# Miniprotein binders against Uncharacterized protein MJ1027, part 10

Target 1, 377 residues: Uncharacterized protein MJ1027, of Methanocaldococcus jannaschii (q58433)
Amino acid sequence: MLFMKYEGEIAIGPVHPTMLEPHRLRLFIEDEIIKEAELVIGVNYRGIELIMEGLPPEKISILSEKICGICSHIHVWCNVTVTERGCDIEVPERAEYIRAIVEELERLHSHMLLFGHAFEVLGFETMAFRAFMIREPIMQILGEITGGRAQYSCPIIGGIRPRCNIKESKIPALLERLEKFEENLKKLLERTVNDPMIMSRIKDVGVLDKKTAKKLHALGPTARGSGIHSDMRKMGQVPVYDNFEFEEIVFDDGDVFSRLAVRFYECFESVKIIRQGLKDLPNLDKRIYNPNYELKEFKPIDVYNEAQRGQVYYSYGLDENGRVRQVKIRTPTATNLACMEAILPGHHVSDAELIIASCDPCFTCTDRMIVVKENKI
Key: E = the ipSAE of ESMFold2; O = the ipSAE of OpenDDE; V2 = 0.75 times the mean of E and O plus 0.25 times the DockQ between their complexes.

## First folded at step 3 (miniprotein)

Design A7e (from A7b with E12L E24Y L50E; at its last look DockQ between E and O 0.02; V2 from the best seeds 0.00; counts 0 for: pae E 17.8 > 1.5, pTM E .610 < .8, copied fold)
Fold by OpenDDE base, look of step 3:
Structure A7e (fold): chain B 377 residues (1-377), chain A 87 residues (1-87)
Amino acid sequence: as target 1 above (377 residues)
Amino acid sequence: SDEVKEELLEILEELAKLYEEAWYLFLKTGDPEVMEKLYEIEEELFKLLEEAEKLRESGDPEKIREITEKMREVQERIRQLEEELKS
């Protein structure tokens, strides 16, 4: 056992044990170069599945909302979709539209948060501040629709909560705020791509080639940054998205720039989706909830959706007593962090945080403890 | 100087916090006039940030001080708005 005397260990990952994705990367460093990276999967990752086991489907939705402070909506949406499909529950079209609108708003604010953080890591504090400012209008829209900034509680079995119904009288103001957001986002993008100092730090850094990305089953923007088509919205897994015209953003270079660029450009696609959804809403049936459903026994079914970080997977069955069984939940973070684990060796330690950030690990779930243990040997 | 840059960074952090708090207070009130004021403040901040970004290359301490002073003025406007929203 060659005890490689590593001069330092950096652990990057969530501190809070209650979070679904307590994944940490341990970096072993010699002469400021990463020699090895180790992904430590948190023990509690499967803990939520065990907690959900044997509960009524209505109760597991509440638990799903507590999984992630940034992406709570997608978890709730996937969760209710399993029951809806398993029980053949009709969901009103208006409810599905609003679920999609809220999801794309969640995508927008999450991407803006990532951009802000990436600029902080790069030492561009003014750009970070701009990104956070640009995020606020999205948080406002989410607050107006859902009544909350973090926990929206929008989906329920059979539709959405009444408070989440978008009034027609609010649509013009929402569209105006989206237009202003899009303009500011465009300015931020232009400033970023035209800054050679920023570009030098993100181009050709942390390259995940297409072959490696496929081998490691990269998901979402991490996969799309390596030239892999991977979007559940385009793969027919989320039928409501068939009503919207938008592009899947793919880059081929597999570097930090490509992974960030995918997210930047897909923000414009999210705005397009929201704009289309808001324009269509007045023409849809006003029903937002189906009260006439029955829970029935069903075998575990697979449900996929596309979170801001990539593919989310939910599966469970319902037994004869109306209790959830065989719960399986998969988030993209573990898989995408494994991709970063594979590419980190050989990079300078100063690039590590940016490389890891470029796959967008859940930062609310990842309290960054950089514990530099200098083992003075 | 590194000191002038640090002062700018401190103000930016304080501004970010105050701006977020102001938006949060607005969400509670829903006052359209407050929203317009917040957007005016946002536009002014974006201009100042753009000027600050251009100075990253030149590092002119005098210009950085000028921008920092303008940002403090905006900070005070946000604080005043927050007080109005809490009353």
Scores: ipSAE 0.139, ipTM 0.648, lowest interface PAE 2.3, mean pLDDT 83
Fold by ESMFold2, look of step 3:
Structure A7e (fold): chain B 377 residues (1-377), chain A 87 residues (1-87)
Amino acid sequence: as target 1 above (377 residues)
Amino acid sequence: SDEVKEELLEILEELAKLYEEAWYLFLKTGDPEVMEKLYEIEEELFKLLEEAEKLRESGDPEKIREITEKMREVQERIRQLEEELKS
């Protein structure tokens, strides 16, 4: 039940299949100025952690894929990594490269979706359409590599699914398609920064100062737009990224422009990573999985990775029967939404959706039902 | 009136609790037939929730009662599934 004293409410995310409500920001407005914002958390990972307790690690992978509809790959990658590290399972280098390539493709399409949404919120429909058009080829590449649009995640314990192996004969076409994407992305960026009407709506708007960002533990592009270095890929947490030359993108002003600019330039860095990975694949050993591993008991292991929205954290151990114990999962969405509670007061209500969108609160954080289907053996 | 809307909200709360517990029991057992039944229940429940949300602001009390009765039928199906899982 909504409390009747509230004057405005913005729903964030779809209704969860378990009847949990989406995240909501309630706005208390006087003369079209936001006086107070209140975050009501609709999705949390506490229930999912409880469901995962006592399951075999493969079942955790299935659940992990369904946690986030637009970032499913990173969740499956984190899960398999916990087990791989805890059981001392060697993962072939080729598999780690492909895991990273798929993750960077996931980052590209997610950032492009956000740009399209932000332009729609601003009423720049032509720019929104351009962003969606540029995004579609990336979605097609992901589908070709992973075997389907609903199967973005390719990691399995010890490697990747054989379907996800990238044939050398396909690499020249993939590189050409990536180059075309990069060309179109540059044009989109130039049109954005050279349009005074667009810039007037995003520059100096929705400022999250560095002190507040630190106090609220902001993550990902939200933090990096406020001058905070926070990229798990540069902090030694994801070893495969040591093989790629790329830069952490950081802006200092904390406005909507800065948060969007971080994402724009991250797309160029993702292109660099994917291109390097694709060019290196022909020279790597051809193994894509390690069939010679055994699950064993281990105490909880912490795994960090960098999703499109920021840090993702997985932790669990295995007991003597190979069952998952002490599950902890953390994502940046709730923390980044808390930053919006701090930002929104004082702004005109017409800027609210833009400010919220610029923090990328995972509008789809409850967009997928938890689907657990048993495959016959 | 408000008493009819409050009854709908109570059923939604109970349904959410039963649904979460049924999924938890399923995941511990791993029975694919139970999974398919839970998916069918999810589909029906989601449709009813959409209808209920359309009626929250200015809904006809008779239509709210109709939706509430359908949700009680879903609730009963979940309870029957839970008993099957325990047996």
Scores: ipSAE 0.000, ipTM 0.134, lowest interface PAE 17.8, mean pLDDT 76
ESMFold2 (binder alone), look of step 3: mean pLDDT 78; pTM 0.736

Design A7f (from A7b with M35L Y39W; at its last look DockQ between E and O 0.01; V2 from the best seeds 0.00; counts 0 for: pae E 9.6 > 1.5, pTM O .699 < .8, copied fold)
Fold by ESMFold2, look of step 3:
Structure A7f (fold): chain B 377 residues (1-377), chain A 87 residues (1-87)
Amino acid sequence: as target 1 above (377 residues)
Amino acid sequence: SDEVKEELLEIEEELAKLYEEAWELFLKTGDPEVLEKLWEIEEELFKLLLEAEKLRESGDPEKIREITEKMREVQERIRQLEEELKS
């Protein structure tokens, strides 16, 4: 039998270190062609779920924020929504709008970060720099709204934090900054699709066909790049989005190009959502928080939302003592990595990093990938 | 006056930064007693931030000073907690 070397680093991030599993990214190659891949990340939601058991719902909101440094808002939003729906707590319309605006800003900065990383992996350092520069104004806007560029908390049970309220006098400047972002994004897209060297590296590479994507339950842009309609915002799971005109972006070819193109065009849709939301805010009631609620016992309910990487799922109930029970948390990274694991065989090892990156796996630190060659007798 | 409102904004920013530093230190140590103290501080800080928002644009200068002093008390609690975590 083959004896394989394992080497990995535990991911360090916003979650408690004792909850992380050993990280394992392994490629088994022969003559520079990938034969088999093992892609397992270190985040253990079972450990996080156990820590949350028996806590008051407000305290698990704090823990959910620390799960992911890049997508903390969506986790907090899902968490507060479970309690709000379970306890029949009315959330002011203005608060729901701002929750959505912040999430779409998070989608913009996260997609830009991925584009920068993808260009780095490909060796196009000037394009990577451009992506990071285009991202920076979005990070500044998020910092102004939430008080933190890397980590932030906007939703609270019953509304949003007062600091996250968007002053109407600032809306014209925010709209202008979004317009500049949109113009720069158009330029980046045009330069990418018209560069034969870039296109040769991403077109027809890492193909995840629709049948395999369905079988392995791909989510988010990974699924939408393979022709699957799967967006919780369009499937009635996030009611505030019914107020915005936007399109689900779907490509059919399932290659790296398609997964990146979904994200590029999603950025334009996010700008549309944010613009509409900002323009509507002056016409909404000014309340951002409902202080008049009581927690009550409820059986577990399911909440779904659409993070930049795909579906996020939270479920729990409250017992008679107001304590959280039966916590379940799922994110798209594990299933999307399983899709990449399945398609890596047959590719040259030099494409591996790009293919893995194209599903935008959620890591909080730089991981080490090891390459294991099969021994021949 | 505008000086009083600016002082309030400054302490809010200092508190947010210090609170995040305390969370990062907790994540490195994993002490459950620290988690309980951070939850108590979060609850109090949230109430103060809500009151500060009400006062920021049209508030009485005396009430703004009162909230600023309460925020300084929270700041000292966080500094003490951070010092205990380093020990």
Scores: ipSAE 0.006, ipTM 0.349, lowest interface PAE 9.6, mean pLDDT 79
Fold by OpenDDE base, look of step 3:
Structure A7f (fold): chain B 377 residues (1-377), chain A 87 residues (1-87)
Amino acid sequence: as target 1 above (377 residues)
Amino acid sequence: SDEVKEELLEIEEELAKLYEEAWELFLKTGDPEVLEKLWEIEEELFKLLLEAEKLRESGDPEKIREITEKMREVQERIRQLEEELKS
């Protein structure tokens, strides 16, 4: 076992042991070049599945909301969808529309947070500040709809919470806010792509080729940045999205630029979806919740949705006592981090944080880069 | 000079703080008119930040004074907005 004396180890991964995705990348560095990368999957990744086992489905939703501080909505939505499909529970169309609107708002604020972070990593503090400022109107809209900025608790079995019903009188103001957001986002994009210094740091860096991305089963924007079609919204897994006209954003180059660009351009598609949803809402049935459902025993059902980071998977069954069994939850972060693990070797250490950030690991779930310099004794 | 860099950092921090205050004000009011005024303030702050970033390279004290003056104008606008919302 050639103990390659690496001059330093960088651990990038989540601080909080209660997070679903305590995944860390260990980087082994020699002469400022990454020689090896190791993905360490956190032990607690399956801990939430074990906690959910044997609980009533209504209680699982509360637990799912606590999984991620940035993407709580998608987890709750997937969770309730398993029960709804398993029990043949009709969900009012208005409720599904609002679930989609909230999801796309969650996508927007998450992408803006990533852009802010990416600019910080690049040393463009003004651009980072701009990204964070552009994010705030989205957080406000989310707050107005859900009553909370981080934990929305919007989906429930059979529909949405009454507080999350979008009033028609608010729609004009929401549309105006979205328009201004879109204008500001466009300005940010134009500035980013026209800055040679930014572009030099992200183009041709951290290339995940299409073959490797397929082999490692890249998901979401990470896959789409490598020319792979991967969007559960377009694959018929989330039927409410069939009501909306939007494009799947795909880039072929597989570099940091491509992964960031996918997210930048899909923000405009998210705005389109929200705008369509808000325009349609007044014409839909006013019901937001179906109280007339029965919980039934069912075998584990597969539910897929598309989070900001990619495909989310939920599966469980209900036993004869109405208790959840065989819980399986998969998030895209582990798979996408494995892609980054594969491509990091050979890169300069100064690019490592940006490369890792470009797959959007849950930053609330990822700890600070700790550079452990082994002092040569 | 290190002094110019420190002054620019202080300006950036003050601008960021002002922006947070403006957003907190908006969150409290939910008034669309306040939001529009905040967007205008945001655009001005962004321009000032861009100018400040350029100054990191040139270190021109006169331009720093100009930015500081414009920042004070924005501060006064935020203060006025706060007073309007309390009334």
Scores: ipSAE 0.015, ipTM 0.255, lowest interface PAE 8.0, mean pLDDT 82
ESMFold2 (binder alone), look of step 3: mean pLDDT 78; pTM 0.720

## First folded at step 5 (miniprotein)

Design B10 (from C2 with L21R A44L E47D; at its last look DockQ between E and O 0.02; V2 from the best seeds 0.00; counts 0 for: pae E 9.0 > 1.5, pTM E .584 < .8, copied fold)
Fold by ESMFold2, look of step 5:
Structure B10 (fold): chain B 377 residues (1-377), chain A 88 residues (1-88)
Amino acid sequence: as target 1 above (377 residues)
Amino acid sequence: SPELLEFLERLLKWLEYMIERLEKEAKKTGDPEKIKEAEEELKLLEDFIEYLKELAEKSGDPEKIREITEKMREVQERIRQLEEELKS
């Protein structure tokens, strides 16, 4: 019989909610070859949108924080941006810089978590341990900046929470810690690409060609691994990023290697962004919050940002009484998982978990796939 | 609406899970800072549940609303009990 079993994800940072509905992961195989896959996201965004209808903008910020535990910052950032743009609220430049710095730190730790998971799936336990060791200092930096798990996220309408202001006295140590992270990341990359056993498992495996990626609307590193330029930070959607020199990382082969390589190389770009942001902070105005605003009625405003998994989209308006209306939320996981679903047929079942993981679908290391076999003979 | 009530029921299961994890984390170490963090999170969850109760009361099938509201009350009672246990 057909059966799926899921476990929610849990991060070690702030306590995160388990996904509101488990993912459905089913493989239909014949002679160890995948014939069909069913990969369905469990999050019910329609329910979340319904709850948000009629809330004051401040309460929708709290709820958006709970949507994705390991990337909650990007959701809160998108939410406050909708109101800020709709009400013409000026946000201090320093606050926007810190919003971006925190997001890039989130990108680093999330990518390192994925690398650790990928190595575990491949059976390279020492490499997985290295990835997790390299990740830990980034988690510590995030904890120091955001103030811990018992408080709301960093962005607030009009700025950032005071606890998230990065003290200038801390910047030299932060820069040194980032340099060490970069050195260790380079070593990890070298060990990976120079290991024929690792490369044989990821090169030319799980190919998502550009045509299929476009047809199924791949986003983020999944799209960029298949030759598609798709980065909201480079498309003018997140203005603070115009202040930083960085490259959009694109690979053309569409294999597991390419999707992981995009993430490896964009970690170096994230370090560049964070370094530039930290070096600029002392020269910025010290304001981190604009209390001088009035909530106003506005028709739905579209906001896009680039999470570590790809595009995040928020849209809503405010009515005459300052209540949110016509809420729409979109994240990249459903479309990226659909891409993996489409390419899995024809692969040996032993490659399935790696191929699925390569689009970073928010699974924890404790999630499991269920193999379904139908014996016709 | 029926869709909202179904979603609220799943959200309550998630809240129960989060309460269990907060209790386990706070009691495992006995660290005063972790206990303080757990207490603050529990207060946030209480406020959130109260909002969900208000939302549920204004919509849907009267019998289904009573069902979900009773489950919310049970979760609130458990939160209050855990808050007292953590202060001891």
Scores: ipSAE 0.012, ipTM 0.454, lowest interface PAE 9.0, mean pLDDT 78
Fold by OpenDDE base, look of step 5:
Structure B10 (fold): chain B 377 residues (1-377), chain A 88 residues (1-88)
Amino acid sequence: as target 1 above (377 residues)
Amino acid sequence: SPELLEFLERLLKWLEYMIERLEKEAKKTGDPEKIKEAEEELKLLEDFIEYLKELAEKSGDPEKIREITEKMREVQERIRQLEEELKS
């Protein structure tokens, strides 16, 4: 094994060890060019599956909510869906609508965080701040619906919590805030695409070609930025989305621009979904929870949904004692980071952080690039 | 967490910068469209201050919370003054 003396190592690692996706990328650099990238996947994922093992399904939902501060809703939603499908539990249509609305709000605020971070990495601090400001109305809407900004606790087995019921009297104000958000987002998009300095840094940089993306099984916006259709909402995996008219956003160029653009344009689609959901809510049955369910034994069932980063997978079974068994959880981050790992070699080190950011690793879970200069002895 | 406090401090600096920018821009333009844009930005800044307060509370450091809260109050007063200037 030829000890390639690398001049430097850059580690991009998790901020908090308790996060589900503590992934680190190690970059080996020679003459400011990335020669190799190594993805280190954090072990915390298996830890949560082990903790869930043998618990009642109601308690697993609580654990799933604490998994990620940015995408807590999608985890809870997937988790309860496994039990609901396994036990043949009817979920009121109103509850599923509200679950979808909250998910799309979560998608919106998460994408705004990514935009803010991407602008920060690019050195455009004012635009980063603008993105964070534009995010705030979405956080307020989430707070009004769920009663909390960080932990929504919206889905439960059989429906949603009573506090998460959207009152008809609040719908006009929610729509107004959403409209304002959309206008501001449009302005931000226009400013971004018309800035040649920004465009020069993101166009034709960090290209993930369609063939490589397919080979590495890219997911979500990372896949869609490389011209791959990948959206569980469109693939019939989440039935409530069949009630909404929206487009899957796909770009073909596979560069940083394309991955960011997918997320920018799908924000508008999320707004459309939320508007449709809010418009339909008054006409739906008022039930938000099915109290009349029985837990029964079932073999592990596969549940898929589409998080902001892509496909989320949950699977578990329920034993004769009503305990969860054979828990499997998969998130898109590791797969998408592996795509970035594959394309990083040959790029200048100054583009590394942006390329990595463009797949939207959980920033609450990832620390900034620590440049470990190995002193040339 | 120390990381949260550092993040809060950075966000405060950005907030201060944005207000300074708005103050400079508001003084220059009798353009109704620019005034409306400035009003919208001010409202976003107010919402952002509320978010910063929530983050500060989550940091758990009483001294830093106090310092950050005081800075946020100063910024809020500047926003209020700007709003009054834009309405006049």
Scores: ipSAE 0.016, ipTM 0.327, lowest interface PAE 7.5, mean pLDDT 82
ESMFold2 (binder alone), look of step 5: mean pLDDT 72; pTM 0.622

Design FA (from F4 with Y25R L29K A57L; at its last look DockQ between E and O 0.48; V2 from the best seeds 0.00; counts 0 for: pae E 18.8 > 1.5, pTM E .612 < .8)
Fold by OpenDDE base, look of step 5:
Structure FA (fold): chain B 377 residues (1-377), chain A 81 residues (1-81)
Amino acid sequence: as target 1 above (377 residues)
Amino acid sequence: GSKVTIKVESDDPEFLERLIKWLARMAEKLGGEVEYEIKDGKVKITVEGLPPEAKELLAEFARYIAELLGVEVEIEVEKGS
């Protein structure tokens, strides 16, 4: 280990050690320039898989919900989908529609949270406040549908919880709130792209070229910001999305702007999906749960979905006792942080937080920059 | 030496085993030595030799896993003099 004497070290990454992927970036700095970046895999990596091993599938869904405060829904949805596919459990179409609607609402609030954070990092407090204010109606919708703002507990094996059923009488008000959200989002976008100070900080900064993104297997908006098609919803992995017309948003420049722009434009596609879902709901069968299923033994199967940050993967089997075996969970965070690790060298330290934020590491999972003290030699 | 003591009570032996394995793995990765005793559904895990920064980290891990699992946990972190 060549102890390169760097003037400073900055550690950026998740504070909460219990996260599936508590990954930190250590930045080695000389003359305010990042010389090296190191992705440190947190000590608790895969600890949750060990805890899940040997539990009944109903208990692991509860654990999955608590893994991430921002993307709890996608974890629960992936988790129940493994059992549903492994046991050939029919899920009512209405339940799958509501799962997709809640997912796209989760995507919206997560992207708005990222925009707020990015504006804070940039020093644009007024824009940050606007992003958080635009986010709040989405949180209210989620609260009205699921009864919770962070832990929705919407999916269960065989469908959704009764409390998560969207009543037809609420649909007009939901559509009106979505329209208002979309208008406000458009205004936020227009203000962002027309501000030369914002654009100067995000254009041509933190460039992940398409070749490097492919080599490092970038996922989700991080891959899409580098001109890579990567959306499990479009790849037939999540069948309910075949009912919706929407576009995969891709940008080619691979900079911070491109990664943010993918998410901005993807919000409009999420609104389109939710509108279609809400419009179709009255025409669907009213069943939201299949009570007529049996758990059976099955070998580990692969389930993919598209979280806010990219591809999520769940795999496990059930043994003869109905206990989960060989649990594997992969989130896109580690892979996308490895992309940021690769591109950070050569950038000014003042851009580091923004570059890292642009891959959307789970901020409930990632706490504040720990400035490790200047070793004044 | 910096000692962390974690006490957990559960009627689920399989849960206790998983918790012990997880905490042991964490403690080892943090550079600690792990001892544990199980008696009457009570687990006492003792971790010694942790660096000061790792004690609070391990304690936080234990609290979070206990919260995740819906169990009560008592955590004692001895501040080494």
Scores: ipSAE 0.013, ipTM 0.304, lowest interface PAE 8.8, mean pLDDT 84
Fold by ESMFold2, look of step 5:
Structure FA (fold): chain B 377 residues (1-377), chain A 81 residues (1-81)
Amino acid sequence: as target 1 above (377 residues)
Amino acid sequence: GSKVTIKVESDDPEFLERLIKWLARMAEKLGGEVEYEIKDGKVKITVEGLPPEAKELLAEFARYIAELLGVEVEIEVEKGS
């Protein structure tokens, strides 16, 4: 691998087989103070788009699942939605509810993983362990619903896989397990905010002001930690979420604390969404799949959704032979890392890992997941 | 010179052409000289002039892509000077 000429370099994200040139953060450090930072974006995002080009839509669903092991569901959901909207395929309401429930479970376990990582970076091993333990029941629920704990294969064009249907008889137990998760999450939050050593490391550290966040196009919790309202679930981009009462969580200070707090509090919102969805399921039509659809040619259309890291974007069309064309995929990681790059100068090198982690770049994925970094268009 | 040979078999000829472009791009980025042929659902890609560390990286990348897409791949890595 090529290394840059700058003094001091920290690799961002795991080295994966699909990336020959991983994302790298180049730091120029003098006397342990960061003087300059430069993010070098890896080039692998075009590789996935190129391999998808010319495939049937069903096959790109399989590939989209493998883009990010920690957020595989949102990628599959976005992908099938492009074809569904382009071909005017009706998706049963029950299927859309279950897609949202699985996505919010994915948001929960992903945020818990980030909290565990942040505590590890700070050296608070007991708190990290608590976060991982609280996460495990969510992983078990996902495994029971989908058959997979990290890559779920739940959405298919026209619905969901039959194995992913949530049986009504299991809903009371799921609600009870969700209540227990919520109780443990409250305790974790209280322990965190009441620990002066933790708070001293995250409050007023790594400040991303609103003006800079807007200029650099911050997305998701990174943007919402800097006072920017931006959530595709609240903006009508994902219609099923109109059925749920939940709040967009926004903090204004733009520090590491604020970016983590957005995630902490939106976990409670995810619990609210899942609870509402589970309670509504028995009253919905039982259909989970539309078998009566035909693929047709369509010009590229845009689909947006809200992953745990922020906005995700899929666009493609189908040609006359039913093959996917003009694939574009965008995730929030590259732009959010650019925001962290902009604010790193002036900080002690010991804070760099925490500041970068606070935008959730999947820096330490313990579930052996593959992450593809994208540019924003 | 240093040589990597990658052999892939699939019954999807459009896929094989895209796979060739993908692997050729990676090989060229690593500084390799690329030659390929397609015959009867088989692709043979030969890359010469790679640094030693780049040979293993390209082989790893090819194996990953083959696994991801469910195709069989055979890779031969020759020691070069």
Scores: ipSAE 0.000, ipTM 0.202, lowest interface PAE 18.8, mean pLDDT 78
ESMFold2 (binder alone), look of step 5: mean pLDDT 71; pTM 0.603

